# Miniprotein binders against b5y8h6, part 6

Target 1, 289 residues: b5y8h6
Amino acid sequence: MQKVIVVTGLSGAGKSTVSKALEDLGYVVVDNVPVDLLHNLLELYEAKNQEQLVAVVVDSRSLRHQGEVSKFVADLKDLKNRMPLDVIFLEASTDTLLSRFNLTRHLHPLVHATGSRIALIEAIEREKELMSELRDVSDVVLDTTGMKERDLVYQVENFIGKDRGPEFYLISFSYQRGLPTNADMIYDARVFQNPYYVDELRTLTGLDDSVAEYVRADHNYGRFLDLWVELAERSYNEHIKMGKPYLVIGVGCTGGQHRSVLVVRDLSDQLTKNGHKVITWHRELGSVN
Key: E = the ipSAE of ESMFold2; O = the ipSAE of OpenDDE; V2 = 0.75 times the mean of E and O plus 0.25 times the DockQ between their complexes.

## First folded at step 3 (miniprotein)

Design z4a
Fold by ESMFold2-Fast, scan of step 3:
Structure z4a (fold): chain B 289 residues (1-289), chain A 80 residues (1-80)
Amino acid sequence: as target 1 above (289 residues)
Amino acid sequence: SPEDLRKLLEQARELVRKALEAEEAGDYETALKKYQEAIEKLKQALELETDPERKEWIQKLIEFYKRLAELLKEELEEQK
């Protein structure tokens, strides 16, 4: 058994999409495994398939109380001592999860009352609180708010394809569409001159050279970029000392298409040049909303 | 045959993925049906499997999915 992937997260956050992506990457995937049986399942599989890639998707109904979450966290720590294992935690904004569940019959694993918007919001918030400890020990946290299936697949492929996990996860976003829920730090790119007000640049993105030239021409750009790289590296060093394996930085601007995209690109380029492993996600780029 | 066994295990996997998808969407009725269908495929696979260790693996999967189906059934009854 090579590296084992454990997929967990909030109800409605996209575990089925990740399951399919891992299968496409050559993993044998076991879906909806109760947490109390995880050790037994992996031991049986290891004994028979020593060199096979294995992924397990954990059943959310196993994690209704703080004691169950704490036991699962302890089990994951024990398993990591016995085998290479990475934990992927999926989450999304409360509004996103509420929208997803409201498109169905308002069924959520933690809902005891029926069909109430308030009960559903309370269940989502309660699950976020319960899962906090598990989220803190996860090797990667993916915020699927605004992600298409292809975007989530891309993130999973990039995470799995690295010999070592990422040190930095950089997300470009629009303030109008909300903050990434998994961000440890937020950099505000609205401080730079706005290409939206230049007719020729308005429909382009931060990936286009003409937009890049315009934004980089701002007298503050180079200095802010240098400071943000230094802050990212210093913050990452403290995160590692606290046992947190990576740092998530969100970079925002009004539309999430021009300034934030360029800043993420330039931060990624500089951090990579400095020897760091970086994963990027342009949340609003290519999004229909 | 080995080909029949492989096909049954693949069908069971696809059904469980569909159950997970339905459950994440809050469609517990569809999720329950898909788990029950997956359990039937796994039971058929168990009859064809000859390796004792693989039989134990399949049996544990059947027990896992039966427990999940039971929980979904209880949830559905409480939601009415």
Scores: ipSAE 0.054, ipTM 0.528, lowest interface PAE 5.9, mean pLDDT 80

Design z4b
Fold by ESMFold2-Fast, scan of step 3:
Structure z4b (fold): chain B 289 residues (1-289), chain A 80 residues (1-80)
Amino acid sequence: as target 1 above (289 residues)
Amino acid sequence: SPEDLRKLLEQARELVRKAMEAEEAGDYETALKKYQEAIEKLKQALELETDPERKEYIQKIIELYKRFAEYLKEELEEQK
């Protein structure tokens, strides 16, 4: 994965979604960095933690005229000579951005007075013009027109990852902390025997072998796992036909610590063995894997 | 406590995302408010942090967000 990511682009194009996705991938994200402090922030990270993944988000408000954009481009080129750094540029069609701003009824950053559709269109076009030099030197340009948040997350993971984006995203979660809002399907692991009621296992997790042995000893475990793998693969095949290159599966249990974690592990192992690319994350354990 | 520190940092991060969303939508009043709330959470986190290097990092981030809040204040004055 690239050590340093700079996220920029047009107002309304999804920088906040990308910020969250990068955090979920293990990046320390600094949102809305003023351009004049970018070097200071990155030098601090370089000096103190060379292993840490860092993402900084810069919006067009920090780049109010062409001179500032040109300086920022020059600064990015300088930084690339000193550290591994990629730039992600987000954009969307004028009609898409216009619709997003109309829905919120908020002023575009480049308009001082408005209520006019024409003024908003002109502001969007002015911003595209202003940001064009930065767009041209970006390592990837993502057009978020028509994208759901999940689609954008997939595209970001595809760019950052060593391989193409994952076919399956598996999330272990606690029902007590709510359902993952991005999940296409939910598997309920509460059907298996609960290690919480075994004193020796209570403080352990589904990553521990003793918990795994206990849960797998449930006579239903193997059959449910086989059925869930088959359901996942069949559902994924239908998603591909709909133009969605990934499937998000949440696996829940009461605490998100034991049963759901193990099921995600075993589903990941089997789907990977079947030739699929899988990303897992354990929401309640704070791990991305 | 370490858990309290973590919660304050998480709250500050979420407030900055909300500020960013508001700024993207052109709602500078909400963006300014959210940055100011984030700065206060970071100041509270700074009181709980014991590691000198992490303290310095938090202080740098506070200064960065204060400068951005100033840009938003200038923009709001221009809109009036």
Scores: ipSAE 0.012, ipTM 0.334, lowest interface PAE 8.6, mean pLDDT 77

## First folded at step 4 (miniprotein)

Design xa1 (at its last look DockQ between E and O 0.03; V2 from the best seeds 0.00; counts 0 for: pae O 16.7 > 1.5, placed apart)
Fold by ESMFold2, look of step 4:
Structure xa1 (fold): chain B 289 residues (1-289), chain A 80 residues (1-80)
Amino acid sequence: as target 1 above (289 residues)
Amino acid sequence: SPEDLRKLLEQARELVEKAIEAEKAGDYLTALFKYLRAIWKLRQALELETDPERKEKIRKEILEYLRKALELEEELEEQK
C-alpha cells in the first residue's frame, strides 16, 4: 500500500485547500470522513487499491470532545503500525478562522448558536485547546494564516516528497566573532576543556584527531553530546510541524577552531547515523562538508 | 560513480536555474526550496568528487546557495 495521508486540524483552517493540493499531486481524496469510519475505509483501500495514492480528510464534527480526540490519537498510532501513514494538522490564527467562518456562514462545531462573534471566538479558542493532543502527534503542522495556495502546495509537496533538501545545518563559530544570525539554536562548547592551553594542540583544529581525543576526554563530553543530539532531533520535529523543513544549529567556542568544530563533527556523525541529511559549515575554517 | 556525479551536478544546475527564475518572479518560497534541494545534490556530489579543484568549486557553490536560502528565509519571515 502506498503512503496514506490523513488531513486533520482546526475547523476552517484550510482542509479544502490541502485537499485540492493533494488532488493536484495525484491523490484520491476522500473528504469529510468521520473518525469512526477511518479504520474501515483504509482497510478497504489496503485490500483492493494497493497502488492508489489515498488521502482522507477527517470530519471536524467527529472531534467535539477530549475523549474523541484521545481515541483518534490512539487510532492513528494503531494505523501507523499497520500501514505507512502521515498526518497533516492544519491551523491558522483566530482572526483568520473568524474571517473564514463569517464568509462561509458555517456553524463552528463547538458553537451552540449562530450570529454571536464572541461565541465563535470562544469556540475557536476551545477547539485549539481540545486539539492540542492531536497537534502534538501530527507529522506536520501547517499554519495557513496568510498562505497562498501555491505556498501550501509546496509545503505539502516538500513534506510528502522523497527528494528533500537537508534537514540539519550545523555551523561552528567563534564567540569572539559573533553568533551566526540565522541559527535557530546555539550550543555552547566552551563548557569543555580547552585545547588552546596545550602547546601541541594550540595551532591545530577540531578536525585533527589529537584535538578530538583531548576534547572527547572531558568528563561531560559524551553526556552533553547525547543530550544535544536528542534536543536537535526533538527541535527538528517541532520545526517540521511548523512548516519549516530544516533546523539551523550554531555551536560556539571562544576561537571557533577546536571545541565547536569537534562538536559539529560528532553531532553530524550521530545525526547522519540516525538517518538525517546534514550539512556542516565550519565558519572560522571556511570549510563545508 | 562518474555517471552518478554527472547526474547530481546536472540536477543541481536545473534546481538553481528554477530557483533564480522563481526569485525573479517574487516567488520566494519556491526559490527557497529549490536552493535547499540543490544544496543537497551538491553535497552528495562532493562525496563522489575526487579532484581537489572541482571539490573546492562545489564547496563554494554550496556556501553561495546557503546564503541565498537564508536571505530568502528572512524575506519570507518579514512577510508574516
Scores: ipSAE 0.238, ipTM 0.740, lowest interface PAE 4.4, mean pLDDT 83
Fold by OpenDDE base, look of step 4:
Parts: C-alpha cells; structure tokens; sequence
Structure xa1 (fold): chain B 289 residues (1-289), chain A 80 residues (1-80)
C-alpha cells in the first residue's frame, strides 16, 4: 500500500472503520478535507519526500456536485502519475446501507430532514451515481456488504501487506483509550517508572531527553527493550510465513505520552539498526495538551 | 456541547502557540507533535461544529497545520 491513501466511498460503507484501521497501521488520517486543498497538500507531500504515511478521507460532504467529483478525479489522476497514491473506494448494497443507517440513527448527508425510508433510498442511489466516476478510478473497491468490522479491518491490512512496506509498525498508545485494533502484539511500558509524577516531566513527552533519561534509568528498561526486540524479530519471521509481511506492535502506557512513546522510539532505533524498515506512530500525542 | 467545542478550539490554539515557540527554539520534533495535537483537537471540533463557515475555517486550519507538520518532518530528516 502506498504512503498516501485516499479513502472514499458511500456513506455508511465503513469509512470510519477503515480510517481507524489505517491509524492503527501508522497512517495519519485527515478527515473531510476540501478537495481544492487536497491537491496542494499532496503536492507538498511529494515535494518534501515524506516518509510519513498519510490517509485522506473524502466523502460526499466534500464532493457535493458532479463537477466537483469530476475535478477531483482529474486531480487524482494527475497526482497518481506523480506520486505513489492509492484510492480506496468503499461501497455496500443499498439494503446494507439502509440497515446501517437505521441502526446508527445517523442522517444521510444528502437527507436534510427526517426522511422516509424512500427518501433514504433515494439519497443512497443519488450518492452512488455521484460517486460513480470516482469509483471507476479507484485502485481498490471494497464491497463491505455482509462484512463485520473485523472483516473490513482484515481487508485493509491485507491490502497494505501486498506492497513492499515497512516490516514493523510501532504504535504508542494509552491503555485508557483502548488497544490498537490491528496490533499483533502489545508491549506494556507501564512496567517502568512513571515520569507523570515528576512535575518537570509531566508536561513533556517521551520525545524529550529529560523524559528519556528518567525512564531509561529504570533498571529493567534495557532488559525489556532487548526482549521486545527479539520477540519482534522472531514474530516478524513467523508472520512472513503466514503471508503477512509486516508486524504491528502496540506499546502502551497509562497516558500514552511518555513511556510508550519512548519505548517506540527506542524499539524503532534498534530494529532499524538491525536492518529492518520501521514506521512509528504516536497515537495519543494528538490528544495531549 | 458548545462548551466542548470552545474548549477544543482553545486547546488547539494553545498547542499551535507552543508549536511556534518550539520551532523558534529549533525544536522541530516538539513543534511537529504540537501541530499534530492541534490537528487532532480541530478534528474533534469539526465534528461538533454545525456552522458551515466555521467548519470550513477549521478545515483550512487543519490543512495549514498539516502542511507545517510536513515541513517540519522534512527539516528533521535533513538533520539526520
């Protein structure tokens, strides 16, 4: 899977699930980006030769008219010629979408009022028509009809795994906010001394030297790090045999700001030194003041 | 709630201010993550905002800060 992904498709088709799955795989996900600005952003990305994985979610809220869709398609074609870009289009049967909307009680973006079942059907069909041109140029069309969330996550993972990508995805996270859904294994960084109770360190992150020094001073830190590297490498080798050419490791602490972040950094450094391609994502750094 | 929205926007603003300060100090990594945090707050705000004009403003800000983050990432790579 390419470093830049556009996620699009029908409302209710599972974009939120895919977005979450991509986040758990180390993508920075940006939702509801104006189409006119997307081109500039992606060009900037290309110009900077970024290593960061980026996913942009575009839906009918951003593509309101056929003209906008056509323009966006043209832009995507141009961008694809210039940079590695994949477009994922999500769809489902009308019946499935109806069911999902009924369950979630969310209004369809094209339905402004508490619409009848008929109005919802019409909105779904209209959106299908509107998005048809975009579907035609998509690299992957995922029909999520009958899929559970776990199935869709698996499909995304499989798609990513087909390309030569990172061998390791390391994700720092907060246990308070839940585990990464795509993690193959979880390392618990809470075993180390907690910098949160040190006033000078509380407002910092595991990216700061002072926090790093404090946590690394833990007598168990080096030992655990070595064990985790070994476990990662051994697990990766087995995953290759299973047809998954990457390993996702979640590293957790309570807040996801200090210990988990540091461990991800240090694991990444060591695995990289060992010759592996590693990508890191600090999931909770976006939520910390 | 409106209060939640206001809080998120204020938090985003504060994070951006800190990012700018970090950048001025040459701490590009800190700046990068502060911008990413701001983006996260703005994304949450966008979910709560109902006014189309305000939504558009938030979207533009997200893109601006993402741009800045990408620039900072490049700077960090050049320093390696």
Amino acid sequence: as target 1 above (289 residues)
Amino acid sequence: SPEDLRKLLEQARELVEKAIEAEKAGDYLTALFKYLRAIWKLRQALELETDPERKEKIRKEILEYLRKALELEEELEEQK
Scores: ipSAE 0.000, ipTM 0.153, lowest interface PAE 16.7, mean pLDDT 82
ESMFold2 (binder alone), look of step 4: mean pLDDT 89; pTM 0.877

Design xa2 (at its last look DockQ between E and O 0.55; V2 from the best seeds 0.00; counts 0 for: pae O 5.0 > 1.5)
Fold by ESMFold2, look of step 4:
Structure xa2 (fold): chain B 289 residues (1-289), chain A 80 residues (1-80)
Amino acid sequence: as target 1 above (289 residues)
Amino acid sequence: SPEDLRKLLEQARELVEKAIEAEKAGDYLTALFKYLYAIWELRQALELETDPERKEKIRKEIREYLRKALELEEELEEQK
């Protein structure tokens, strides 16, 4: 069975745009599905054609009370045990949602028959509180605040293609040869003690244990490495929310042979240990690992 | 296993095909990272391959694709 996509989120956050993007990618999209019908619907598609790309857009009117949300979360967990399934959660700022509801003239599902601006604001905030449990278990959260339709489409396309790709590309480079074009972030390894001035280490690289021992002995090394791992993971998490498939980090030193190579090596080891798929390119050494 | 080796080589071939398509379209950034990913798959294939002639073929492909990656980085710099 192909991975099933479930689209949910705040009322007015952009489900129709995501639906169109998924249709353009070849998905059969079933819109406005009440949560209590989800299990039966997916059972029918499972029996029909296991190669079919299916996306389900959940009707927000099925999720008006905490009991319904909690049951939906439980149902999603059960379905994930049985089939490959990912959940996309859409959100936006209260001001953005207010603007969208005013333009469409649709009633918010939680508005008690009054159309005042205050009642709408309260309904939007109440829905955010209600949906927080679902948001927390979703596989991706897309914030559509200020987003053009093209941007949202790109984020959906990137998420759909994420299944098997690397999360990080780490590139060691020489400042003398220039920064990697389009790196998202650059770490400067010139802050560490320089093996070039040690005769026995000069012709070696950051792949050699003696160079690694020398550079790791720098008092700043462990602290910088820990902070750089944390920054990489935080940056990746924010970029994936935008639908980007991976993060590119360049690590530089003057010659690109020693310090930057070691930092990439150690960053890759720690990120891999933390469960990430990492590809490294030691540009000045001509090796990929 | 032999099946694992076959899958790695097939995945690398697909990545290279996509890299070539991106390069022809002028999307050098996509091409670059597809080549790097293909090389990564091929290095794993080298670990599984036992035939010396097939190993050398894989090494030649890695060298070629690494050369392509460097060329693409130069093209990206020129597009600036």
Scores: ipSAE 0.340, ipTM 0.809, lowest interface PAE 3.3, mean pLDDT 84
Fold by ESMFold2-Fast, scan of step 5:
Structure xa2 (fold): chain B 289 residues (1-289), chain A 80 residues (1-80)
Amino acid sequence: as target 1 above (289 residues)
Amino acid sequence: SPEDLRKLLEQARELVEKAIEAEKAGDYLTALFKYLYAIWELRQALELETDPERKEKIRKEIREYLRKALELEEELEEQK
């Protein structure tokens, strides 16, 4: 079965750039596909040439209200059970979308009949709400805020079609045993509460659920994790621009056994959910995942 | 599947060959990350393999490449 890509997202977020990148990778790109024809279109290409890569663009130009979005989501779920299909959702900050529409002076699909800044902001927020359900079922969500066209092309190429290897290497380490000399960035996990001082957790590792529960209970944990994921992704995007194919992040704690191991595990989980290929090395535990 | 297992083992072998080549060229950084990638592929193969003798062979390769990764990290420290 041939690989199918569905491109969706917010108006002005870069779908045209993604479409061109997919064409350059050998996809036949069909823009503004009516949702009722998606199933028939994919079956037609399958019948003509099973090796043909197909990308379809579906967005608020054809998804005008919540009922249409919900139907499309249901159709995508059904299609995923029958064929390998990935959904790419493109988004950007409201300020970024405003700037892009003002610069290009293109009409937003959800703007009615006013030329005001307020009407454009309302249209953008309405589209975000409308497309929320699609965002939730997407295989990757690309935030193109601050991205240039070439950056987005690199993200698409890495996600889709050329085996460049992993994007992130995450290394958990002990500060007592020294910094990984190969790391591009270091995150310090010693900011979180230390399981070493809990007798029943001392001999366990960050791979154990009881240690994970303890460290995650720290009031700072979730916010630091979110910030570190964002920093990792933004840093990786700059690395790609410099011709560096991957980013190496070391995460340290005192022993390299509890906190750093969990942080690497959770960073890997989130980056993988965001569509990245991640390899983890728990240096002090001697394991790779 | 058996085909997926074969592909994982083939990819791991290719990565190890590239790691050895990089190591012989003195490029210990490339060798390190190629070994880590090979181990990752082998761990996926280990989940699919059902034969006990082949599983043990994969585990032994993983242990050997983990030792290589640590040795390469030490060599990189000496180079700096």
Scores: ipSAE 0.452, ipTM 0.841, lowest interface PAE 2.5, mean pLDDT 84
Fold by OpenDDE base, look of step 4:
Structure xa2 (fold): chain B 289 residues (1-289), chain A 80 residues (1-80)
Amino acid sequence: as target 1 above (289 residues)
Amino acid sequence: SPEDLRKLLEQARELVEKAIEAEKAGDYLTALFKYLYAIWELRQALELETDPERKEKIRKEIREYLRKALELEEELEEQK
């Protein structure tokens, strides 16, 4: 959990929701701070309250020109070197933002007049361009398109909150019983030698050492496992950039008792060793670890 | 430590409460994940618990939440 959070992004993307969520998590939220004073403020907070959680909300009202954005980016880089600081960038599709502005009847900060729909679109696009440099240096980009407020709160809690959830959900399953519907990707463990045809292994599961030894003896097992770990980690890194702070991986075999179970165990072990928080669920065994 | 055990149990309880709320709101995916996370915490608690009766209680809760997780998975399948 980072002590300092900077919340920024596009107007209408949900900064107020995130701000409230952070307050609920125990952050002192400071809104509408001039960018010029932000650095000093954060340093002061760090000096006085080393254990205090602080969130700063910065919007386009404070960042009116490209020069201000660039300066802010430079300041953020400096601050990151001096204190634990994460930057959350909120965005949404132009259509979503249009809809939200129409509903709230709020004026876009870049629209000076009761602008036409066209003027609002132009303002949104201009803000996107203006904030692009800041987006590039953000630790997390949350696309709030199609999200309800509760969804966004959940994303914040999972990413930076005290109740940060697991990074990986690994589910072993049987292809005969259908795919997990929440899986982001599926690994097929059927590529390995099948213990089902070994009488002494047939009644056992991938939790048993004898089954593990048999399947691990497959010449492809180690290589596939390495590839799957790498793919999982790389995918996770991209997912967090897209605003999804977790990855669900289904691992399947025919019966869901042997190969899939073993692979989930071994994946979990390796990912955990790599510093990740992992939950495993063996769907067909009725066990969670 | 006993304190660690208490903390895990409390966290699990809070997760279950959140899961129930999510389920009521129709967010079955969130509910599912919260139950799974609660089970994960309870598994850790089970490793620390030494009292047989308390262990059995934890095991019972794990089984209950596994059932709920499975039910939620089925609901998610029906929604697709």
Scores: ipSAE 0.025, ipTM 0.411, lowest interface PAE 5.0, mean pLDDT 84
ESMFold2 (binder alone), look of step 4: mean pLDDT 88; pTM 0.868

Design xa3 (at its last look DockQ between E and O 0.01; V2 from the best seeds 0.00; counts 0 for: pae O 10.3 > 1.5, placed apart)
Fold by ESMFold2, look of step 4:
Structure xa3 (fold): chain B 289 residues (1-289), chain A 80 residues (1-80)
Amino acid sequence: as target 1 above (289 residues)
Amino acid sequence: SPEDLRKLLEQARELVEKAIEAEKAGDYLTALFKYLRAIWKLRQALELETDPERKEKIEKEIREYLRKAFELEEELEEQK
């Protein structure tokens, strides 16, 4: 059986958005499932098709009292021993939830009668206290305060273990040994001052801080790095448009030990800071980071 | 965390399995990048692993997959 996703959390925290995201990822989503039926439902899907991606969204009306929450927690622990199962718990600040209920006019499950704003606040806060035990045992807790729909979708995709792979592959190489066959573009690091002519640095690599300090001291280094980061990101965007989800950049210097290694290191750091997934391969050093 | 370590190792194993399948099918470019991604996951696993025996095992796997990457790069050069 594929891993089952159970979606739970505070009323108004975004379960419908998560449901839609899971459907878009190929999950059969069963919404509004009472906690009492969870075992039977999951056993039925297990028997029908063990490769089916199943997500269950728990009916908030089944979780009105502490006893029901405690029972559900126990059921989740039992189910986790019997099948691969993860729990997503959604929450948001009281102010955010209050705003969402006022905007949508949906009835909070713990409100027994329509009333003042204070009654709604009390219901929201009571639900937070009630659900705290469930929150504590959930595999991920997503705070949707101020979160855009696409940000929540991204968080769900990341949680379910979808490995999208790196967006950039950065390869340092030696011009003497030749360019990587698979590079989409090449940056020439020979334009920077060469550590080889400094005896103390000659036997080191671009991974060593003293080499890095020497090469970065080239007054053109920062400017070239900035331009190369921008070019990498623009080129990546064009590759996405053509359906290729990654970009391969070779960075070369004569020996492949110093300047190209440092440039790959710094380029990787900058692209990672900009939110990209990056893999580096220092071909002449035989290392991958 | 131990959970993160287990996830990384599982992802690496899946990538290696797919790399081997691609290599047998003659798709050396796919195999190459699957091996590079597997090494990337194993390097992250090394940061989390503390037992010297398990670290040595992971390091041996990285060296083997890196050797495979070099071999695949040479195969790609010969094909062009």
Scores: ipSAE 0.107, ipTM 0.651, lowest interface PAE 6.4, mean pLDDT 83
Fold by OpenDDE base, look of step 4:
Structure xa3 (fold): chain B 289 residues (1-289), chain A 80 residues (1-80)
Amino acid sequence: as target 1 above (289 residues)
Amino acid sequence: SPEDLRKLLEQARELVEKAIEAEKAGDYLTALFKYLRAIWKLRQALELETDPERKEKIEKEIREYLRKAFELEEELEEQK
């Protein structure tokens, strides 16, 4: 559990809900802090309140132009090196944000007047562009599209909780031995060149470098891997909305020893690099990593 | 920089292409957003462009995409 949390994101995405949730979790929440004072404030809190949980909410009112966002990003990077700090970025679909603004009759901070629907759309999209750099450096991006307040609270609590479970379960398997029964999705690794026909590779597994090199040499490997990572992340986000905070992906090949094993490894590596908690199981090898 | 200008124009073009594709697919909301984003890129490009003829071309393009955006917005309102 990080002692310092920065909450940011798009207007209307649910920052107020998150702030309240953090307060309920024992955080001192400071809202609308000028970016130029944020560094000093956080340092002060770190020095005086070693055991106190602190959350700082930063919105587009404080980040009015790209220069301020860039500066803030630089400051966050510096702070992360000095203290345990997590950045939560809240977002939602433009349609969702439009609906929320219409319902709440709140003016978007970038809209100077009761503008047309188009003006509001432009403001939302402009804010997305403005905040894109900040989103890229965020530790957690929460898409609140379709979420009720209670759902968002749950997500925050889960994030802050010490026992955050794995987000992804990756299972390598053999199609000959049947599909994993608990898999939400199946990736077919048989689309790649088969190492079985190479004598020196046949007796090895996808855990071996020689097998890895051979399969990765497939012209489609990188592309498929990228697509599968993207699909996994997008699917995970939807699963969260459905109340299932984890995704099970089966990766299959014919024998379950080479291509499927490699893909699970590489998927795990990439998803982990992207900040996800991943568990892998090679069903046919009997190994858990 | 000239490189920045080029990049912005390229990004705008890509966004317009995606907008057209979305429109063809019946996803008018996505198309609308892509056009709006393209307009923003073009506005940024306009700030960097010094050639009067190129500026005029960019301005014409902005007007065209604004018109498209308005048309799409009206269609979306009618679908509600």
Scores: ipSAE 0.005, ipTM 0.188, lowest interface PAE 10.3, mean pLDDT 83
ESMFold2 (binder alone), look of step 4: mean pLDDT 88; pTM 0.877

## First folded at step 5 (miniprotein)

Design s01
Fold by ESMFold2-Fast, scan of step 5:
Structure s01 (fold): chain B 289 residues (1-289), chain A 80 residues (1-80)
Amino acid sequence: as target 1 above (289 residues)
Amino acid sequence: SPEDLRKLLEQARELVEKAIEAEKAGDYLLALFKYLYAIWELRQALELETDPERKEKIRKEIREYLRKALELEEELEEQK
């Protein structure tokens, strides 16, 4: 058995997003595990002699009273002595949790009554008090207030230390040498002004500052780049939902030397700044970055 | 750091092994992208390495895998 991940925290703090992220990383996620069965479940997976990544979700659906929380904390301490195990605790501000429950119209696990804003606020505060002991023994505490789903996924991936691999492969290419064989998308950089027709730029590449200045001076450049970044990110998100772990984008121009190289470089810089892992291949230059 | 360098080199080795497995299975596209990823890891390792002899060893591996990537791209083009 490799390191076990225990996901816990406040209702509405993002445990479903974390569970999906772990599944995408190859984990078997067992949701709503009764605390009394935790030892038996983990021993079962341990005994199978397989490299199975396991995550379990335990929260206020199973931990309704202080005695149950205290027992779970004791169980976690015992388990840590027998196997590698990390506990992730998710939380968020009361206002954030209240907003999320009101938006989704779901019932809080500690509230059986319906439609009461006051009862929901009280349940959130009660859950915070109930779960405080578990929060104190957690290996990481993630405050998801103001986080987008992608931000939470990134935090989980970083904590686990499991590199999912690159999200984008960007390939600069020459239309004269043909399209990359399995690009998911092709961006045509021939729409931008061509440095080949400028004598001092002709022998340079898209990696040179003077070529970059010339191409970026095109009135369309910034807007196309912004649109292509957005399209890449939206397309990647849909590919993930379909089980494809990365997106391949080819960027072409006539020679594969100037415009396509710069576009790939600028797309890579922006996607990396946005938190994505990007590998670039300048096919005609023989360079990987 | 030395720990980061070791991890990058180990990751690159695993990626090359997976690339070879993919190629044997006839998945040249997967092999290509595994080699590109391995080269990327080796480039990061090259930035952290300070020993000139070990740097040259990393550069030789990068050149070899880059050549493999180009060969795989040509094979994929021929299969069209």
Scores: ipSAE 0.354, ipTM 0.802, lowest interface PAE 3.3, mean pLDDT 84

